# Designs tried in a protein design chat: VHH binders against o13842. Part 16

Target 1, 320 residues: o13842
Amino acid sequence: MYETRDLTGNAGKPVDTNPWPNNSKIAVSFVVNYEEGGERSLLYEDEGFETFLTEAGLMPFPNRPVRERSIESCFEYGSRCGFWRILNLFKKHKVPFTCWAIGQAVEKNPVVVGAMEEAGCEVGSHSHRWINYEGVPPETEYEHIKKSVQAIQKASPSNSAPRSWYTGRASLNTRKLVCQVYKDLGLPQPFDSDEYNDDYPYWVADPLASKPGAEDDKGLLIVPYTLEVNDMKYAVAPGFCNSDDFYTYARDAFDVLYEEGLEGAPKMMTIGLHCRLTGRPGRFRGLQKLMEHITSKEGVWVATREQIAQAWSAKHPYKA
Below, E stands for the ipSAE of ESMFold2; O stands for the ipSAE of OpenDDE; V2 stands for 0.75 times the mean of E and O plus 0.25 times the DockQ between their complexes.

## First folded at step 4 (VHH)

Design r4 (framework vhh_7yz9_2; at its last look DockQ between E and O 0.10; V2 from the best seeds 0.00; counts 0 for: pae E 23.6 > 2, unsure alone 64.9 < 65, placed apart)
Fold by ESMFold2-Fast, scan of step 4:
Parts: structure tokens; C-alpha cells; sequence
Structure r4 (fold): chain B 320 residues (1-320), chain A 122 residues (1-122)
């Protein structure tokens, strides 16, 4: 797995001139990351506190065995305020999103899962903890994957396990471990989003197959994610300074893909959001403007990642 | 052109069970969410259950815990397993093709089959 790289993809050719329902020219995936309560803290037996994707303004020295309450409260804003502000916007517009839910964050605030289901949104898995899984023992990562799936299913009023998967800071073993956990739990294989390399879903060989292309190779569907059209840039250089920066960038990305769709090459677009970042009032204005822009255009389909994956796989089944 | 055919209705005693089936033709079944609705004489059709393209389910409060919706995409069929039936469940049951997600084109693809009658005796 990953020992070779596919630099060619579809060689710039349209994969399908009409891949989406109702002759839609673009499929739009809004993603909400629900991470609050899963970040590094001494409360969770980690060796230090979290500094990634926060505006706390602290510059702590690494490897300190202390809690930083200011940083903790910045994350808590996401679960207490930002999540609900974002959810209410999507409910008002009757537009769904997919959530990347951290299992431990769900365990600490399970009401968010039922709220998303009531709103018609998809709850996907973001593994158990919001950490880098590189260097984590495979046995430990397997247990984290299993705990994440079970935590989300337990919090779900419909008892639904997550159909979509995104780790983010994944190990080289993550994809195979995820497929193994789903198989061991008797669940359908998930749709994998741990790639950033295309504007279409695409197939890879099943990591659990005896060999790529073998009789037991059922494929694995990749639904690419984004670090580009992502509000993490409010906290990461070269970054976004204000809501207009986010809006302008996301709008332009939408317009380019939408125009390509009108010219016979419809694609998917992903927009990544974080409850504690875009959920802040000043940044939230950019999301409101983007929602208005996207929903004002004809030929647009806004769908969960599960819906996009299923529509794609129905037209483009795996061929080994 | 396209067709939905419901079956499995009938007469059953209170506390009994029925399994309704709806077979689709003329469209890509796996592309759409499917729903079950019911209608009593003189009333508007009311929603009973939805199943999304991916298999996620939602139920009306009146049937939650008693009814189960499922689908078989290979057979182009959606099912409604009805347990612990009550006289109030007496209705004509309709299968519907649903629009999934949000579309800028606000036209709906709500299509109904012929319906299958269910009578629950006290």
C-alpha cells in the first residue's frame, strides 16, 4: 500500500460528463470537523497540551506536562457555541453536511450526533483522538478505530455506524486497519477520505485483498478531502486574516469547478470547517456569504459524502 | 416509463406483523432515497419512514421501535417490516422515490406507487 504513486489519475480527461443526480454541474461537500474534547491534554493522559489550530496566542515550550486552561477553553467554544451556530445555518438553508467526529469528543458530548441526524447530516468518523497516528502501535490504532466507530454508533438515535472515514494525520497502516475493524464489526466497508489529490471519487485496491486485482479484491472508494478550501487557514500560514479572505478563496474555487461542470466536466468540491474556527462570529460571516453564493447557482447538488460516494459507485463500479 | 409496485398488505390482528415490499423499475434505484408514506380516508398522506441511498434510516415517532425500513439495491426493492401493529396503523401504504441532499433546482421527484392497503383489526 502506497509503495507506488499514481501521478496520472485520469490524465485531464472528464471522467463522466453527467456523474451527479438531476444533471447537476457540481457536487458540493461541506465538512464540519467535531474535534473538541479529543485534543491533547493531561486530562487524557497525554504528555502535554495542544497548540494546533487554536488562536490562544500562547507559545508554550514543547514536552511540558501541564494543562493550559486558556487553550482548553478555546476548544470548548467549538462544542459550546460554534457547532450550534454552524448547525443552525445549515438547518436554516435545509442543506446537509458531513461531520468528521472524533470518538472521544462524541463520548464527552453525545447530543451533537442526534442533533446532526435530526438535521439530515451525515456523521462520519475522525478516529478516536485528535492526534498524529504516525508511530502509534498498530494494536493501539486498531482499538482507537474500533472505539471511534462504537462511540458514534452508541450516540446515534438510529444506531447508525459511520459510513465515511477520515483520520487526517494518518499512519501508513491506517487504511488497512480501518478496513479490518469494519470487517471485524460486520459493517459495510467505509468510504475513505484520507486523500487530497483529485476532484472526483476514485477506486483503489481493497487493502484486505490477498493481492491487488485478485478475486477477493472488492475495491475501496476514495472520496478526496481538502486542506486547501479549509478554514484551518485562519490558524495556519499563509492563511486567512478575515472572513472575506475565506469567502473569496472558497467562492473562486467553487466558481472554477462550477464553470468546468457547465463545460462538460462536472466534479466535486469540498469545504472543510472547524467548530472553534468558523464557529466564531467574525469568521462565521464568510460561511454565511459562501452558503448564499453556492445556493444561488443553478445545477448545484449539496450532498453528504456518503450520498456522493454512493452516486459515484452506482455509475462507476470497481473494476480490478 | 418508471414504476413502483407495492405489495405485502392485507388484514392482520392487532399485535401482528406484515412486511411490505416496493419494487422499482425504469430508474437507477440505488441513486435515490426511498420512503414509505400512509394515507387514511379523508386525510393527507403522512410520512412513515425514510432510507437514504447509503442505508441510514429515519422514522416517524408513531412507528419508531415497531417498524423497520430496509433496501436491497441488487433487487431494486425497499421493504417495510411492520411489527406490533395497532388499529391506528390501518391505511393505504405508498412507496416514494425521494430527492437526496439539497438541489438548487427545487423540483421534486416525489413519485408514488399504486399503494397497498393494510387493515389492522381490533
Amino acid sequence: as target 1 above (320 residues)
Amino acid sequence: QWQLVESGGGLVQAGGSLRLSCTASGFTFSYYAMGWYRQTAGNEREWVAFITYGGSTTYADSVKGRFTISRDNAKNTVYLQMNSLKPEDTAVYYCAKEVTGWYSDSRTFDYWGQGTPVTVSS
Scores: ipSAE 0.427, ipTM 0.846, lowest interface PAE 1.2, mean pLDDT 88
Fold by ESMFold2, look of step 5:
Structure r4 (fold): chain B 320 residues (1-320), chain A 122 residues (1-122)
Amino acid sequence: as target 1 above (320 residues)
Amino acid sequence: QWQLVESGGGLVQAGGSLRLSCTASGFTFSYYAMGWYRQTAGNEREWVAFITYGGSTTYADSVKGRFTISRDNAKNTVYLQMNSLKPEDTAVYYCAKEVTGWYSDSRTFDYWGQGTPVTVSS
């Protein structure tokens, strides 16, 4: 898998047909990562504590076999406070987000799934644990993928399985394993956001097909994500210092894509959020400002990733 | 547990119209493309129309411009509006659910209802 790279994409060419409803000039996907309870901890039989996207500066060695309660406490803020603050903002403005939920985090706090569904948001999967899956045995990763789908579906009042998929720290096997789990569960093939490389959704060959282009090649829709219009930048260096840094960067990214849409190239934009980061009051102000900016513009479609995938595939179906 | 129920068939004179309905249960309807097939005496079922989960439509050449497929996800129902009917349209009409649900051009379908007969008299 990944033996070649697609460095060309559309080669700068705009799509022929605007897939966005109401002739919208941009499709905007807000993503809320719900990870709290799935991160590394000795409590979960991991070899050490979580060191990625935390508030802490210099940390003890990653492989030190102790619990770090300060880090765990920061994650708990996300599930206890930050998630709800963010959800309430989206409810107030009556626009949806897509959540990528960690299966174990859902098991430990299932009420969040129903709350999101009632607000009109999409609940997708972020796999079962919030860990690096590179080096995890394929059989174990398969079981994590399956557990995450089952955990989310069990917590869902509508008994809905996730349609959106994002692992983040994926293995070279992840994409095929995800498709295989969905097939084995009798569920529709998901669409995949484990790419960061385009402002359009795009098709790749179905990983389960005998060969690309064969009769059994149903395609797999990629809905790219972002690591740059993303509040993770509060937790990495050099990154965002304050909420104005986040707001200004996200606003400028939105304005560029919106202007391209006005000129005939309507694209999609993703804004990545984490409950424990943007949910902090000082950072939350940046999200509030961004929401006000985006909602002040005509021709903006704020949509779930499932809605974006559906609109795209309807106008740009896979051609094997 | 999963089922599709067709209705709305009948006898109609050439040039007339019928509206077929298919109500789904036992699965999440909005996830799947839906289609209509028909079967004439002594032949295999043939594809008529389909509609993706996002509402995009495609038709067989023999019905294009005369038939319209639509869906109502809130009612778990797919429709086939059949106008300007010809004797050649006489068949039992079946609705079907696409296997994959995300990409519909394979026309791979796995659930059939009991069918609803349509007879168009000359």
Scores: ipSAE 0.000, ipTM 0.102, lowest interface PAE 23.6, mean pLDDT 88
Fold by OpenDDE, look of step 5:
Structure r4 (fold): chain B 320 residues (1-320), chain A 122 residues (1-122)
Amino acid sequence: as target 1 above (320 residues)
Amino acid sequence: QWQLVESGGGLVQAGGSLRLSCTASGFTFSYYAMGWYRQTAGNEREWVAFITYGGSTTYADSVKGRFTISRDNAKNTVYLQMNSLKPEDTAVYYCAKEVTGWYSDSRTFDYWGQGTPVTVSS
């Protein structure tokens, strides 16, 4: 699956048919990563505390087998306050987002799933633990994938399994394992967002197919994500120093894509968010401004990633 | 709690018209595609029409040109205008909500209402 890289894509050409509804000039996908409670901790039999995407940034010292309550507490803010602040904003503007939820996090605070579904948001899976899966045994990752799907489905008032998948710190096994788990669970194939390489969705061969192009090749839809228009940049250096940095960058990205849409090349835009980051009041203002900017434009479709996937596939079905 | 309540069914003569309504509650209506299905006794439920989040419509070939699906987000209602009705349109019609999930087709719905019966006489 990964032994071949497509570095060409569409070779700079826009898609032949606008897949978005109402001739929209851009499809905007907000993603809320819900990770709180799934981060590394001795409580969860990890070797140390979480050091990724924290208020402290990259820790200058090695991880230690101790609990850092300050870090835990910051994550708790994400689930106790940040998440709800974000959700209310989207409700206010009557637009949805897609959540990528960590299974363990959902188990610890299942009420969030119902709240999101009620608000018209999509709940996808972020795997079961918020860890780096590179180097994790495939059998372990398989179980984590399975557990995350089950946790989210269990927490869902509609008993809905996640269809949007994003591990993030994925392994080379992740894509195939995800498809395998869903197959084993008797669920439809999810779409994959563990790619950052395009402004459009696109198809790859079904990782479970006997071979690409074979009769059993149903394809796998990729809906690309982004690491640049992402509030994770608050926790890295160099990165966003304040909410204006985030807003300006995201605004500029939107404007460029929107203009391209006006010129006949409507694309998709992704905005990545984390509850404990953008959810803080000092950073939240940036998202507010961004929302106002985006929703002020005509021809903007703010959609869940599933909606984008469906729209795309309707106009651009997989051809093995 | 999610609810879908259909209305507007009844008896109509061939060539006549009916307008079905489905009122939704318990979820943000405007965020979801909505659809109409129909089912006859002993047969599987078949999709009739759906309308996306953005208002795009799709119809089964059997009803294309005769049926029109629309939505009013302010009223949390989806409609099915059925014109030029035929006896073969006789069925229980169900309103359905889009389910969040990826499927091979873009017409995946669940959570139906109680249904409203439509009978078209010759």
Scores: ipSAE 0.006, ipTM 0.227, lowest interface PAE 10.6, mean pLDDT 91
ESMFold2 (binder alone), look of step 5: mean pLDDT 78; pTM 0.789

Design r5 (framework vhh_7pa5_2)
Fold by ESMFold2-Fast, scan of step 4:
Structure r5 (fold): chain B 320 residues (1-320), chain A 123 residues (1-123)
Amino acid sequence: as target 1 above (320 residues)
Amino acid sequence: QVQLVESGGGMVQPGGSLRLSCAASGFTFSWYAMSWVRRAPGKGPEWVSTITYSGGSTSYADSVKGRFTISRDNAKNTLYLQMNSLKPEDTALYYCAKDLTGWYSDSGPFDYWGQGTQVTVSS
């Protein structure tokens, strides 16, 4: 298709010199990916096992249609230990994160949703399975989206449906299907994070509108995510070897955006984390150092993605 | 956008050598494990070799172990397969494959395959 992409954004100009609460110079979004129990496995009727974003991804053996208990246990570390270690750090600093929760992972360990809610964190949806949705039939993907939303809501003590959405490995149909599911369930439209192209939220046309800019176009708010400031690089090149590599890279990214904020261009920053990666003690040290660095600065707002979306949309409502 | 272009195939006598190359573009080559897979006339796909994203580990099918060497140059976005002591049984169309999971599986974890390069070993 000849579907266009917006290469201009705001043409390098500040969108707003004071977009965040309390005159904050940067909004910081920590994201915790809760994926353990949603990965490819024969236990879940898949043809093989998953090694991606685990220490097992570096082991030299063929992926076969069998169970690998060592690899299963690498994922289990995330739900058994890493998640709780990360949550306790955020509770200690009294700052929230947003979770990308895989629906099937929540079904297998629903206690994590209540724990996050009690801690003041946001639980968003990461679809139902931790798989590539390209090539999945639209009717199947629709059911996965619906199952994910319902699983998270069922596990929520406040019966809250996820307001934020992230697929990661999305199909060309994903955004429209997500909006359709939310409409069919009678839920308010979610905030979409399947973009990596800017340092502040922005609007796109409603995918359910008859055409962009039509009277039925209510907009869709994008809250950009990151593959750059992401602990996945412990497992993916160019790579992080130790906690100081992660810390130094994330700190430098924060410092640049924070300095731009001080100079009149406040933005948002995202840090992506995985329970089974940064939740390991050696890697966790880098997150502790980053947290201390970020929270030591004046004019920093550590917030959920929902809070960032609400603050942004209140000052910058959609104009078709 | 992902493109894999294989080269280096040809006709050789038994005992000969060939070096296959795969030029990768449209993705961050250094982030993905890469594999060679072959398809012989009248047979299904056979996994040949895999190399991890860093080049730190390699694996080989028993049929080629000790004769073939997989390598990569992340600075040049290029994957290689050095084939020595070639046998008539090595005659096949050879494909470069990008594997998001890092490992080969007959059930298909490969994300993208190239067009292939023909290797013929005949006396």
Scores: ipSAE 0.000, ipTM 0.111, lowest interface PAE 20.4, mean pLDDT 87

Design r6 (framework vhh_7n9e_1)
Fold by ESMFold2-Fast, scan of step 4:
Structure r6 (fold): chain B 320 residues (1-320), chain A 123 residues (1-123)
Amino acid sequence: as target 1 above (320 residues)
Amino acid sequence: DVQLVESGGGLVQAGGSLRLSCAASGFTFSWYAMYWGRQAPGKGREWVSGITYSGGSTAYASSVKGRFTISRDNAKNTLYLQMNNLKPEDTALYYCAKDLTGWYSDSGPFDYWGQGTQVTVSS
């Protein structure tokens, strides 16, 4: 059985009730992906090393079953330098944000979760490993999801389990397995960010319900993410060459959504960041400029994804 | 207390020009799309033109496109309508209007209408 996609959404209509506090014109979500230590490597018994989303992707390294210390050090820059540079910027501006942490990366550097919480950051899960989950057996993926949640909660000074979920390279089973793990652990259902198809949250049927619209269907909230306003484009086409490319693109996206909000169609915007990419000094300049631009505007709500999810759910509750 | 006060109307000969102004107060003018509408004697209200909050985009009814230009000065809280090559069919009471929401609909809804300013175009 195959599921079809919803091509209609809200048919271009603005939301009937602004869900953002103080009649804010736009909700802005900064997401820091904390991935370093979760990537593919022989150190972790994988079949090879990872070059995706690093400067190493520009080098002529063949994929072979060896360790590459240059590539290992490119990832380590994220955990050693880039994360702390980005965190200090958010602390300086007193701006809330969300970190999506890979469970294995947390296990290898648990001090980062306490630092995230101290900075006012929400800690979400980015699954256990930074890999493609397509083709991973459901039983194995279930255990990865469980390990990720437990690793984050164990490293959390407040013993908080992640409420936000993002896999990225998800399987067809991922959403249902995530809901099942949270149920089995006695945790409230998380909101899911593995969609890129809208500029505000929306509801889908609970994947654990007996059928869509049944009495046991409590809904699942989708808080969409971005591949568009994302520093991954420093490493992939259509490419950012310098910090001004990132800044100009992100600024223009913000300005368009902000202007639509001023004209009665408030939305959300996400900016995706990686510790080893934007954490590099030259690229980091673009984030500093963007932060100044966004915080200079009136009627802008910068929030964690959990705050956005709560605000949306309060004004737009699930209707089966 | 939202106030919209139109001015600049009058009697003009066909082919002439007029510039209408709308002075806005009681709300943050720069946050809202604004519109000009008109009502000819014995007819219903007709949408004439719209402008986004920033002035970055404008729209016009087909009957006035190419002849009328809408603009705004957010520093002065003022909306303008420059009317060129006026025709007898343009005779109407002209209103400025504040949008309740975004301007995704060319028919409103409109949050507030002003008192109007009369434009009369002689043959």
Scores: ipSAE 0.000, ipTM 0.101, lowest interface PAE 21.8, mean pLDDT 87

Design r7 (framework vhh_8dlx_2)
Fold by ESMFold2-Fast, scan of step 4:
Structure r7 (fold): chain B 320 residues (1-320), chain A 122 residues (1-122)
Amino acid sequence: as target 1 above (320 residues)
Amino acid sequence: EVQLVESGGGVVQPGRSLRLSCAASGFTFSWYAMHWVRQAPGKGLEWIGSITYGGSTFYNPSLKSLVTISRDDSTNTLYLQMNSLRAEDTAIYYCAKDLTGWYSDSGPFDYWGKGTLVTVSS
């Protein structure tokens, strides 16, 4: 599957001069990562506690197999306050987002799925646990993928399975396993977002095909994500110190892509958010300002990842 | 549960070719990297090569011009094609399952077959 690397893409040329609905110059994907309750903890029979992407970096913690209640409560802020603050902002502006939900987090707080559907937002899968899947046996990862899909579908008032997939800390096995689980469950193939290498969707060979380009190769659509326009930088040095750092950086990225769209090369942009990070009041100000900036521009399409995938696929079907 | 069954061994004359097969069952074959390993009489285990779930192959540099590894995921079968056989290729050949879909050339393997004997003699 990963035998060669495509370092060329489209060689800097526009793939399509009008790929989005209503002659839109940019498609904007807001992603809300819902991870709270899926992180490592002795409470969940893990070998230790989690500190990644929290304010925990400001405090010393021993490297011992214990529960750290302070850190647990930092995650709980996301589910108790931050998620709802973010959801209310999107509802006020009448624009959707895609939520990537950790299966275990959904099992522990299923009300969030219904709230997102009521608001017209998409719920995708962020696998079952918020862990690094490198080194996890394929059989175990298969079960995690299946549990995640089933947990989200069970919590969905419309009984909808997630169409968008994002693992984050994925293994080289992840893409094939995800496609296999969806096939085994009788679900349509998901859109894969575990790539960071471009500003538009693109096709790869179907991981389940006998060979790339074979008769059974129906393709797999990649909808790229970002680690760059992402509030995780509040927690990662040299990162963002305040809401203006996030706002200024995200605004500039939007402006560049939007201007390229006006010049005949429309693309997509993703903004990554976490309930416990941007959901904090001080950081949240930056998202409010960004939302106002983006929604003030003409020719901007704020859409779910599923909507972006569908629009792209309609114009650019897979060719083996 | 997991079973790996090698076949295709036997007596073969020097200079000839031979193809070994490994039939896999009890796990999802297409998700795992697979290895061929051999053990000559009185010697230790020698890694021949591997094939990832994606079909990429990696070979022992000492053997790469003499062997080809392939897989058929539709029949859950791993193959080892050997050309220009020499007396020194006399060994028991084992099929082995990796812990992952990518190859591991320095760690212990998950499961091994019972082996198939190849004897190269005139």
Scores: ipSAE 0.000, ipTM 0.171, lowest interface PAE 19.3, mean pLDDT 89

Design r8 (framework vhh_7yz9_2)
Fold by ESMFold2-Fast, scan of step 4:
Structure r8 (fold): chain B 320 residues (1-320), chain A 122 residues (1-122)
Amino acid sequence: as target 1 above (320 residues)
Amino acid sequence: QWQLVESGGGLVQAGGSLRLSCTASGFTFSWYAMGWYRQTAGNEREWVAFITRGGSTTYADSVKGRFTISRDNAKNTVYLQMNSLKPEDTAVYYCAKDLTGYYSNSYPFDYWGQGTPVTVSS
């Protein structure tokens, strides 16, 4: 609620020269967005269809409240093919990822949660619907958050509630509502990823506290996400044209952070992926090359966001 | 906050068996790999066994074929079944929750329990 922004962070200094387990020089977070079935569609009683982050965004459609089967099938590729192609790659390398799972998408295809758990991956929440929450009434957003948590937990063979949270297009109320829902459900507070402003985790005041620094302020850990090293650029400007564009960009970002880690400033890196984008065979080649590059380097830790959050908080507990 | 409590240690004769237990609280047990380490006086801590979230197991060569690690997620407990015990297995045994994931070339453990002593007499 109208909090000021911190433009300083750690003023360019390393927060810790050895923050990661086993003297690792970089912590790498692969994120798989599982959104298919949560997008806007008349099939789901919405007022229109969604084209954002699909090949359909390039097709001329009239702005009318109708079903578009071509667009529906673009999303379905993610759940039918792309998710499984991506999961199989991570299984072959024995490398985990964190999933941003949309609650409604999970409700429509719950088998994906058990498949990810079996593969050693983390299932986090991406709220209930793949929509912009700005302007959504707080009571409605509260129910969406609750439904998302419950849908993921119900689909989980281990009955696990999501520990990591990412909304993306969040409202000013989102962070406080998420913490309130978790408290009301008797669950431990999640790790918040709705920030893009740093290359390591950091603490903010507990949004449920009476005021920052008060006795009831237990802190909230932020684990930053990315829009930069993200396959969404296949669908949005400045654009990736081919798999080598994605690979080269992501590889260079990894190399810079890895080299900084070797020089005494280890950080975390996130790579954002979408089942219907990188899951397509031509784009998938870039992810295969990136996986080979990252796993070829010494001193690399590839971990879930929950694992990264736990490593960070163990060395850097909250100070009110 | 989080806690690991080891039990089941004691005195046993060479060739005997012991089962160690480690009960976890304060974290989502099912989401962490768990391991066992041991330490003798004057020596560094030695890794013994590892179990992933999915139940895959790995063992140190010194215990392979004799020790079995297992987990019960419903009880938040990891076990180490030790068979054919030798005097050189005498140590304090530690349970650890791991911040796993993929490592390029190693199996680290970051969080320790209090330990349980095992003495194997000849």
Scores: ipSAE 0.065, ipTM 0.544, lowest interface PAE 4.6, mean pLDDT 87

Design r9 (framework vhh_7yz9_2)
Fold by ESMFold2-Fast, scan of step 4:
Structure r9 (fold): chain B 320 residues (1-320), chain A 123 residues (1-123)
Amino acid sequence: as target 1 above (320 residues)
Amino acid sequence: QWQLVESGGGLVQAGGSLRLSCTASGFTFSWYAMGWYRQTAGNEREWVAFITYGGSTTYADSVKGRFTISRDNAKNTVYLQMNSLKPEDTAVYYCAKDLTGWYTSGSEPFDYWGQGTPVTVSS
């Protein structure tokens, strides 16, 4: 498999001067990553424990295959406290978010899916495990994708399968395998967010088509994500030290895109959040300030990724 | 690609009741929030009621306590039960999807409207 890259995109030109509902100047996507219970751990028969994106990342731990209670409890804060703190903020403001849920994490705490549905939020898939899928055999990754979709649907009071897909640390096989699993399960094709390369949704050829542009090519919608406006920077150096660092950075990113929207080039913006990171009280203050800033502006649309995908697809259908 | 078909409107006396239905097709109904709007001639559409796909509801102040929104995901249908109807409730009622998005005051995603069903309340 050899994948080429599109370095041109829209060549710096506005794709549409009015892409969003009601002449909105910016579409804002808040993403909550629900990962707790899906991380590497001897509890789940993995070869070791995970420190990535926790307060424990800089602590001295022995390099041996043991359980570390400190690390386990850092992840548990996300499911026990942080998720609920974040959800309550969004409910208070009556704005939605998209959750990307790890299938194994959902299996261990299925109540979160119903809570998100009740709040008007979208539940998407973040694959089955919170791991790097590079080097995972395709047949194993296929089963992980299938388990993830089924776990979320089973936990859903409305029996809804996830339509938003995000792996994060994806393999070169991931996109095709996701499309294949959805087809095999008889589900509508998902849209994919494993790209960080634009401020607009865009189409790629259907990975399952006989060839790009063929009659069986119905396209695949990409809704780009962000590693830039992302609370993961609290946990990686040189990142965010305090809530004001996150707030100031995210606010400036919003302001730039919003100003471009006022000048005739409305775009989308994504803000990435983690339950165990921004869900901590001190870091949470930055999200509260950001919410107040964003909702204070005229011409802002805060939407689920599925709503953004639907609005974009309606105006910009796939053309092979 | 998506379609919303409203039904149940008609003529009713003040103090009476009507149940409106909206049947959805062309999308996975259970994944979307649904709402009801109404419009009188020469005026902008006004929001009436909203239900998330998990069943949480909100209502405009003018209809709180009188109207109830509900959904049946197995039938791909959203309902508006209208009780204690008043002449000022006279309007064409529209079904809409994706109303959970936060919008600036006065904005509405009309591309997602159904065909509408007229309701006339006589005094």
Scores: ipSAE 0.017, ipTM 0.365, lowest interface PAE 5.3, mean pLDDT 86

